# Designs tried in a protein design chat: VH-VL binders against Defective in cullin neddylation protein 1 (DCN1). Part 18

Target 1, 240 residues: Defective in cullin neddylation protein 1 (DCN1), of Yarrowia lipolytica (q6c0b6)
Amino acid sequence: MVRSDWRAQEIRRVMTFTGSKEKTARDALEKFDWNVEVAIDHILNTPQVDLSGASKVFDKYRNADSDEIDLDGTIQYITDLGLSLEEPTVLAVAMTAGSPSVGTFTRKPFVEGWAAIGGDTLPAQQKLCRSFAESMTSLNADFQKIYKFTYGFLLQEGQRVLPQETAVDYWRLLLTGKYEHLDKWLSFVTEKYKRNISRDAWNMLYEFMLFQAKDPSLESYDEDGAWPSVIDEYVEFLKE
Below, E stands for the ipSAE of ESMFold2; O stands for the ipSAE of OpenDDE; V2 stands for 0.75 times the mean of E and O plus 0.25 times the DockQ between their complexes.

## First folded at step 8 (VH-VL; framework fv_ciduvectamig_arm2)

Design i1 (from g2 with heavy chain G102L, light chain G31R; at its last look DockQ between E and O 0.12; V2 from the best seeds 0.00; counts 0 for: pae O 3.4 > 2, placed apart)
Fold by ESMFold2, look of step 8:
Structure i1 (fold): chain C 240 residues (1-240), chain A 125 residues (1-125), chain B 110 residues (1-110)
Amino acid sequence: as target 1 above (240 residues)
Amino acid sequence: QVQLQQSGPRLVRPSQTLSLTCAISGDSVSSNSAAWSWIRQSPSRGLEWLGRTYYRSKWYNDYAVSVKSRITVNPDTSRNQFTLQLNSVTPEDTALYYCARLPMITMGGIYFDYWGQGTLVTVSS
Amino acid sequence: QSALTQPASVSGSPGQSITISCTGTSSDVGRYNYVSWYQQHPDKAPKVLLYEVSNRPSGVSSRFSGSKSGNTASLTISGLQAEDQADYHCSSYTSSSTYVFGGGTKLTVL
């Protein structure tokens, strides 16, 4: 049994039964704690995702030395998608492709993210971007995912909270034309609150926007409810 | 508000290294929302972008092809500044040198919103 | 010399509109909408007026507008004022991943 161990034997058994490649078999075994029957059932019931198309798109824009899409590659890529660098749709691209930070993409999240939704060619990605833009015209569940993604995307290493200035810029980017009271919220944040923005505060503003849309007078607002204190302070500011 | 304050010598001899410093206030040199550039201006050639540095999980440097063999732009997070080093200078490097911020909202940056006051550097013949 | 061509000078009377051109190539102005314009008064650093052809940063007067056709971008200044007398520079991102500038245009308000 040269170069063999019990894991190699289990991998080959899964490959033989399912017809899968070694990496697929190994990943399934590792995911399911090396339970062969569960790994086999998972593989047989999971559609195979072809990564080659999205990988070719990544290759067009990568820096050959680092195998990353750097700032210049990002500029070229976003331009070829037909998007402006500062339009909010770019955040949907960043989420889909698992961008780790502004101006960068790495191979695995990019390829897996696009392939999962059929972004196998640049034209397919362009078409999906038009769909992203359409979904981002209103406050809805798909837009909420992009909104929540944005907080982590913007954090620098070592930060626990988002700097207020950055939060304000991205609230303007994401919420202009979508939240009627955005200017009042931004005034509150900059003039009264004057603190950096926690993830909970960021996420709960979205919930408050939905609540306020259904109850514009805030008659049912409960200061003892599950709202973060920043929202309580905002409601008080609105009464001024 | 963001301010860029430059310092460094105004006279450099040919073949020596030109070194300039840009101190940042109101922002961080390691900000994930900015990149930091050097640009120079001469009467005969106008404005010329030289290079930049920025931080995204690691430091990146990009340099104009015309100076790539001679230039280094170094960040200094402890002093919140970045420096230009240009080796082997000639009289053609005589120029007014600026540092500038490249804002990076969403996915890129393509204009310079804040500039230093400028440092006129003369390379003697 | 500069990679982008601008007229060396333009002039106009107070209240008029003037246009400054910036001509590049299919590798810069013609390929990208990443054109910006900077105003520079004597002995001062440049100040951005427009980016991405026509976008105006906060605090820049609506009298400044921009457009692009083919390889040529244009800055239009309406309602000329004495304070508009300055040098104006265009810039563009390039296909070789650099930034290039025009040679500058001196605007004289008569």
Scores: ipSAE 0.579, ipTM 0.805, lowest interface PAE 2.2, mean pLDDT 89
Fold by OpenDDE, look of step 8:
Structure i1 (fold): chain C 240 residues (1-240), chain A 125 residues (1-125), chain B 110 residues (1-110)
Amino acid sequence: as target 1 above (240 residues)
Amino acid sequence: QVQLQQSGPRLVRPSQTLSLTCAISGDSVSSNSAAWSWIRQSPSRGLEWLGRTYYRSKWYNDYAVSVKSRITVNPDTSRNQFTLQLNSVTPEDTALYYCARLPMITMGGIYFDYWGQGTLVTVSS
Amino acid sequence: QSALTQPASVSGSPGQSITISCTGTSSDVGRYNYVSWYQQHPDKAPKVLLYEVSNRPSGVSSRFSGSKSGNTASLTISGLQAEDQADYHCSSYTSSSTYVFGGGTKLTVL
């Protein structure tokens, strides 16, 4: 039996037992090195997310000549979500839909991202966007994800580190009302640090904010700890 | 949908304060998605960005270095407008002044701005 | 901050392709991809043609394209038309969260 025939048979077997589509069966078999039992178990125990809804939404906004949502499509899409392009919530949308670059969406991450959280229709996505907006009102786990995502999203072509000015703008956007000492941080960054912002610096600021909230006096701050130098410098700045 | 309507004196004497108002419709001056800017244009200096005000749970202002010491851009939430105040004007401040909504952050990857109709302000004795 | 440097004027014949340069510094054009191009007809406010170096807003002709290399951004207009006769301005985001404009370029369609 030619390998191809054997595989076809196994796919059919999985389909028969699980009622799944051929692609689902094949993917599972491939994932588990063509172990039929494991593949069947996986399919049966893994909720099959219907991607058709989110895919339809994608189709509405994709470029006619490509399988991508371009800038024009993004404008319409964001508008239809009830958002403005400059709203912080758009970052949540970008993250959710796996936007590879500003103003662009590709099908797979878009569809999978939305479908994973019940965004199968435009109204559903609109509702989710309202939830995103709410999550961005405080320092919480969801916001932290968006915050971390934002750094990479902001990096432009050829940039390895975030320009200081860009970081400042987005810190104002994202952290105003959430970080009591934001003005001090921004002053430190612009007046003393005067360097571009690394991903580590960006991410560790969030951790530091949480830390500082718990220990406002910073008595427990350990300079020998796993803090980046920028945070150490900031702590010194705060003591001045 | 967003419209900016400018108003204010078109003649200002030297050493006085230039004041302009930009009324906003179709958007809020306190919108988290907007930055409200003043720009001027003259034959000698071309387009010049002067400054902006924007709200991010707090009001912020940024000003061009060239006018930083003399400029104030203030929001008025009650009237949904923002103003320009430029102190100690000289003939060099004669220009066509524009208010605009200029994106400072292109989170969605799209740049979209709105401009007022422009106001010619002449500084003359 | 000093204005971005643009040629004072450029000219071309209908159907030709022309390029307008916008030269800044490592603190603006060279640092950010936040370069915008504006078209301004007489007695009109500037209109955005390109943003973020090369992105076109809806309604802007594909004849307009942009690029950047080092500290210099470029606007290219292909298939030049009479209606393209206008002033063109570049802008860039710069240090201290400010904008800077170029000196403007007058495009004449011959």
Scores: ipSAE 0.032, ipTM 0.520, lowest interface PAE 3.4, mean pLDDT 89
ESMFold2 (binder alone), look of step 8: mean pLDDT 91; pTM 0.918

Design i2 (from g2 with heavy chain T106M M107R, light chain G31R; at its last look DockQ between E and O 0.64; V2 from the best seeds 0.00; counts 0 for: pae E 5.1 > 2)
Fold by ESMFold2, look of step 8:
Structure i2 (fold): chain C 240 residues (1-240), chain A 125 residues (1-125), chain B 110 residues (1-110)
Amino acid sequence: as target 1 above (240 residues)
Amino acid sequence: QVQLQQSGPRLVRPSQTLSLTCAISGDSVSSNSAAWSWIRQSPSRGLEWLGRTYYRSKWYNDYAVSVKSRITVNPDTSRNQFTLQLNSVTPEDTALYYCARGPMIMRGGIYFDYWGQGTLVTVSS
Amino acid sequence: QSALTQPASVSGSPGQSITISCTGTSSDVGRYNYVSWYQQHPDKAPKVLLYEVSNRPSGVSSRFSGSKSGNTASLTISGLQAEDQADYHCSSYTSSSTYVFGGGTKLTVL
């Protein structure tokens, strides 16, 4: 006669007591050396995130050989989300899903990122994308995270700075309609500065935009302050 | 300004391998903003996309189903070029062959913005 | 057999407008907004006119415009000029990573 698997019985006990799914119960038991009481306590006091839904979405678009969503899969996925590849909302998706670079998603960041915000199905992700688009209409804290994320997302392996042409393209994408003086900034960068863009310069433009919005005349601008030299040069360009 | 310059033989015998080279200036074959394609044109089929190579942290290839068993597209980063190899050619492979750059996600959609000058390849005994 | 259907030829007089259709399926033109249009003069490589249905690259005349409805994309050329006489090709992305082209349309400016 085949005896019952004691691990399966312990898993069922944890599931029954906590209302959790089998994987959640098994993972907690494994983490705590199959101590049922500690596993139950952990589950009851920890927010539970079911990864299975987001994992199924990933499976639909992955390349079976690499277990990554490659360029073809990315095109299909972004299209199915109801997005154009050219709209800024794609960057919010890339950040949410922890994309390492343009045209690629890897399983763990994708699944964990979507699951953390309730993106358990393609329709749920579509709905969240509409919220992303709405939040990206103004300069705000959520948009700032996406803006800062974008720099690293665009770097290729071996690059320490972002090519100016790429930075200009993505400044237009991200900041059109959000920064009144965008055309002046881009003119300064392309005609005067003429250098590739460091991460600090990229990040500090955002801080300067917030500062300039509160002080449009730049009356309180301190050239001896904490601004990087590129921003000092830009302020001088504005005064010409 | 991006320019594509093609080279390679214009006459190939049936069952041999067609090999063409596309030299790139004004961009890098490893650019994260582009993919590099081969496209051919004939009276019977019109324009036909054959395949591409591109770099996103590693090299990727995509090939048209019609030629997938016979085609290889390879980058050459040291010479800033990419090549087409089409094995086991027949007279139906006679065409004007183009290399082309396709901008990738977030720059201008999916299209072919720069084309080589074209190489007419005849497959005949 | 071209994957996308275009009329074989169209004609128009200088100053008029013409439209060239490009009909695909729900797996290409109907699914994706990655439709592009190319102009090809004799013995020249194709030159892109439009991408993503309606976007013009820098240096392309505003006389060229594009639209899409269902499985059909359209290229409209307004204010026809003699130099517009050329072949016109549409293309679309499809879910198998294949780019498909129309059979081409020869535009004659009368």
Scores: ipSAE 0.265, ipTM 0.668, lowest interface PAE 5.1, mean pLDDT 87
Fold by OpenDDE, look of step 8:
Structure i2 (fold): chain C 240 residues (1-240), chain A 125 residues (1-125), chain B 110 residues (1-110)
Amino acid sequence: as target 1 above (240 residues)
Amino acid sequence: QVQLQQSGPRLVRPSQTLSLTCAISGDSVSSNSAAWSWIRQSPSRGLEWLGRTYYRSKWYNDYAVSVKSRITVNPDTSRNQFTLQLNSVTPEDTALYYCARGPMIMRGGIYFDYWGQGTLVTVSS
Amino acid sequence: QSALTQPASVSGSPGQSITISCTGTSSDVGRYNYVSWYQQHPDKAPKVLLYEVSNRPSGVSSRFSGSKSGNTASLTISGLQAEDQADYHCSSYTSSSTYVFGGGTKLTVL
């Protein structure tokens, strides 16, 4: 029996037991090294999400010569979602759809990401975008995810730290109206700190914002705590 | 600060190829947030976008329909520059050519924020 | 693609406010909020004044403002100064995935 014949039989077996489509059966078998029992168990215990709707949306904006959404496709897509490129909600879209870089999308993360949250149609995605926008109005868990995602999303190939200028721009985008001391922070970064921004610095600023909201006087701030040096320097700056 | 420096011949004969280079400083031709464009200006046609190149995990090129069959925009990562080639030029291609950074995606929309000094290219026999 | 329509020239006295219009179609200005304005002095490259209709880049004077209604975008310059004498160009993204510019407006400060 040629290896190809055996595989075909195993796929059919999985399909018969699970009622799944061939692709689903094949993918599961491949994922679990053609262990039929494990594949069957996986399929039966994993909710099958219909990816066809989100895939159709992707097809509308993908490049004609590639299976990717390029810059122009992204512009059209974002526009059709009712968003502008300057809106922070676009970062939520990028995160949801698994955008690998600014202004591009690939099929798999796009389709899986949207389908997972019910974004099977453009109108559904539009509705979700409105929800994203609402969630980004305050410092909450959803916003924090987007905030953290943004750092890595903005890094260029070969960059280990975010350029200060880029960080400042996106802090303005993300934190305006959410952090009352944003201007002080930006002043500190540009006038005192004058360095590029590490991931740790980026992430810990968020924690500090929450901390400062609870203790505006910063009386309980501990310099010996787990705060990065940039935050320590910022606190010193605030006391001056 | 971003600076764009243009270079290339200012006189091209009809049917020949117009070639210009734009050297980038203060940014990378492979920036994941920028695109690099060529724009020309003439009294008859005003400002006209010709084409762009940009990097997003791979290289993309887009060209205006008016010059698509004759234009090539190529990046050079080793020299941090990009070039313009326009084939089979005619007197109608006489213009002031600019290289520019744009659009800046996710940094404020679609616009050209930095321009080269411009190169007047005359097509004449 | 046809250029966006701008007045050929406008004039004003120092201290006055002037407005320059930029009229496109439902496929560009009317469809997108990606309208930008550029100032161009003689023998200089264009300089961006506004992007996305009304946003000012860093370093651009607050005297420059923008708006859009329908297929027409507008640039307003308040407190007109002698240094404002220049050519002004509007631009818009289009449904054809290209950029279109206006014909340009020459502003004379009297």
Scores: ipSAE 0.644, ipTM 0.850, lowest interface PAE 0.8, mean pLDDT 92
ESMFold2 (binder alone), look of step 8: mean pLDDT 91; pTM 0.936

Design i3 (from g2 with heavy chain T106F M107K, light chain G31R; at its last look DockQ between E and O 0.57; V2 from the best seeds 0.00; counts 0 for: pae E 2.9 > 2)
Fold by ESMFold2, look of step 8:
Structure i3 (fold): chain C 240 residues (1-240), chain A 125 residues (1-125), chain B 110 residues (1-110)
Amino acid sequence: as target 1 above (240 residues)
Amino acid sequence: QVQLQQSGPRLVRPSQTLSLTCAISGDSVSSNSAAWSWIRQSPSRGLEWLGRTYYRSKWYNDYAVSVKSRITVNPDTSRNQFTLQLNSVTPEDTALYYCARGPMIFKGGIYFDYWGQGTLVTVSS
Amino acid sequence: QSALTQPASVSGSPGQSITISCTGTSSDVGRYNYVSWYQQHPDKAPKVLLYEVSNRPSGVSSRFSGSKSGNTASLTISGLQAEDQADYHCSSYTSSSTYVFGGGTKLTVL
């Protein structure tokens, strides 16, 4: 009398119906007390994310001792993605992969971030980077996300505001070729404002750039409006 | 404007430890966009990168294979400086030692843009 | 140890162009575009002229240009001037957290 493993049959049943991997089917069955119909419903209503591909990419670049991608690994990885270190697209990679700081990646954010958008292989990541680069050629919603991400990415422990020099460097990186008046903004910051940059100032410059593009003469600028004081000062600087 | 100012003894006996300090102004040793290196120069071997320290949520060090067993590069956040310690020196370690800032990702990255003034260290009995 | 090969010396007359070569391997110059060039006057620290093969930092004259083919990078100095008389060093990133330098080239302006 040979008894079939009913758990194996239930797992196969769930896999067959849902198209899921064995681990996914087993985990759902265990979670829902081996109720096949509930497990199937759970899987079908929960997106499947396979992390193994992105994890293999991480393995190529990690430091053998620490399971992190350090500065050397980052240089090699960015090079293999076909990106220049000067290219702002690297910030899109940092945002996607949840990089904790410039020149480093940790496994979990890297793998989950890439897997979520189909970056399951190095070639797939390279293709996605070309899409990132295209979206970063203009002031659009996707670029705005990367622009806003950059402020927090650059803050160090204990900083409430971004040092002026750092802000200037990254404004040049992000906005060259995208904001016609960038040089005047940078001159204002370095020669007149001379203060460190708040997150609100950083974010609201983006909104002001969009406003100025639609109204180059600033005829509709309302100094009593909802602009932060730094933007009011900049508009005054432009009139001098 | 970033400046690197070196200090330390210029004469060291064989088997002793060479210690040099590089003080940073205009930037932070814990900058999350920079790394801090030691490079030496001799007439016979030219320029030679020795090692670096950098901060990315924690401190990292990398050292050239030729000196890895003898070198330590340490940051000092409170004094905004970093140091070179090279143990068990021999006359072959006689060189002009430089500290330098680099690499700088997002600034064209893989070069040394600011250098200290240099410290000639002689290893002699 | 891996080193990049440069000619020991090169010379040129004012107004001429000269080229300094820097030959490495498929694991440094041949693999990465992270080649830089430094000018060093007597008793002074090196000063970067070019990075990433051909990019000039702010304040570096457009007379300095760079290129790479295979395992060899080149620095070209056009319109030679007396103040260009110096030592020139190339460097390249290599894997395993090291940087390699060439032996240096002494440029004499005749």
Scores: ipSAE 0.466, ipTM 0.755, lowest interface PAE 2.9, mean pLDDT 88
Fold by OpenDDE, look of step 8:
Structure i3 (fold): chain C 240 residues (1-240), chain A 125 residues (1-125), chain B 110 residues (1-110)
Amino acid sequence: as target 1 above (240 residues)
Amino acid sequence: QVQLQQSGPRLVRPSQTLSLTCAISGDSVSSNSAAWSWIRQSPSRGLEWLGRTYYRSKWYNDYAVSVKSRITVNPDTSRNQFTLQLNSVTPEDTALYYCARGPMIFKGGIYFDYWGQGTLVTVSS
Amino acid sequence: QSALTQPASVSGSPGQSITISCTGTSSDVGRYNYVSWYQQHPDKAPKVLLYEVSNRPSGVSSRFSGSKSGNTASLTISGLQAEDQADYHCSSYTSSSTYVFGGGTKLTVL
């Protein structure tokens, strides 16, 4: 029996037992290294989310020659969501829809991401975007996820650190109105630090913002703590 | 700072191919946040966007309908440049050609922020 | 696609405020907030002044401002200076996934 024939048989077996579509069966089998029993159990115990709605939305904006949403498709999509490209909410959309790069989407993460939170139609997604916008008004857990996501999203292929200019631009975008000392931070970065920004630096700034909000005088700040050197330098800068 | 330097012939005969090169410095042709465009300017038609190339995990090309059948915009990662080829030119293709960076997605909107110095290309027998 | 409509020329005295209009359609200026303005001096490439209707890039004077109503975008130049004498071009993204430019406006400082 050719390996291909065996796989086809196993897919059919899973479909028969679960009543699932071929794709669902195949995906489960692949996920669990073609263990039929585990795949069946997974399918039966995992809520089946209807992906058809979100898939239709994807189809509206995908490139005619590929199964991807390209730059123009993204522009149209973001516009139809009622957003502008300069709004921080678009980062929430990018995260939700699993955008692999700025201005592009692929079907699977797009469909799964939206369907998971009830974004099965464009109006539903529009509503969710309004919720995203509201969640991005303060330093909270949802915003922190978007903040952390943003670093990797902006990182160029092959780059290990974010260019300072890019970091500064997006700190302005994300932290304006949320961090009282944003101007001091940006001044420090551009005038004193003068280096590209690591992921650790990016992420730890958020933690520091929370810390500083609780202890504005920074009396409890410990230089021997788990803070990156950039934050230590920033604290020194603030004391000057 | 980003700089664009254009090069290529300034005289092309009818029915031949117009070819221009735009060398990039201060940025990458494969930037995940930029697109690289060709725009031309003439007294009769004003400014006209012709096409672009950009990289987002793979290469994309978009062309204006007016020149789609005759235009090719190609990136060259090895030289950090991109090119314009316009086939079967006519006197109507006589114009000042610019390469430009744009749009900048998520970092400033839809506009062209850096331009080459321009190349006047004349189509004449 | 048809070009955006701009006045062919405008003029003003130093210190005055002038406005340049850019009229499109519901498929470009009216649909998107992706209107940009460019300044072009003789024998120079266009330079971006405004993007997304009213945003100024770094290094652009605050004397330049923009607005949009319906299908018409406007560029306002306050405190007109001699150096402002140039051609001004508007641009907009379109529903056809292209960029359209205006015919350009020649500004003369008297």
Scores: ipSAE 0.733, ipTM 0.885, lowest interface PAE 0.7, mean pLDDT 93
ESMFold2 (binder alone), look of step 8: mean pLDDT 91; pTM 0.931

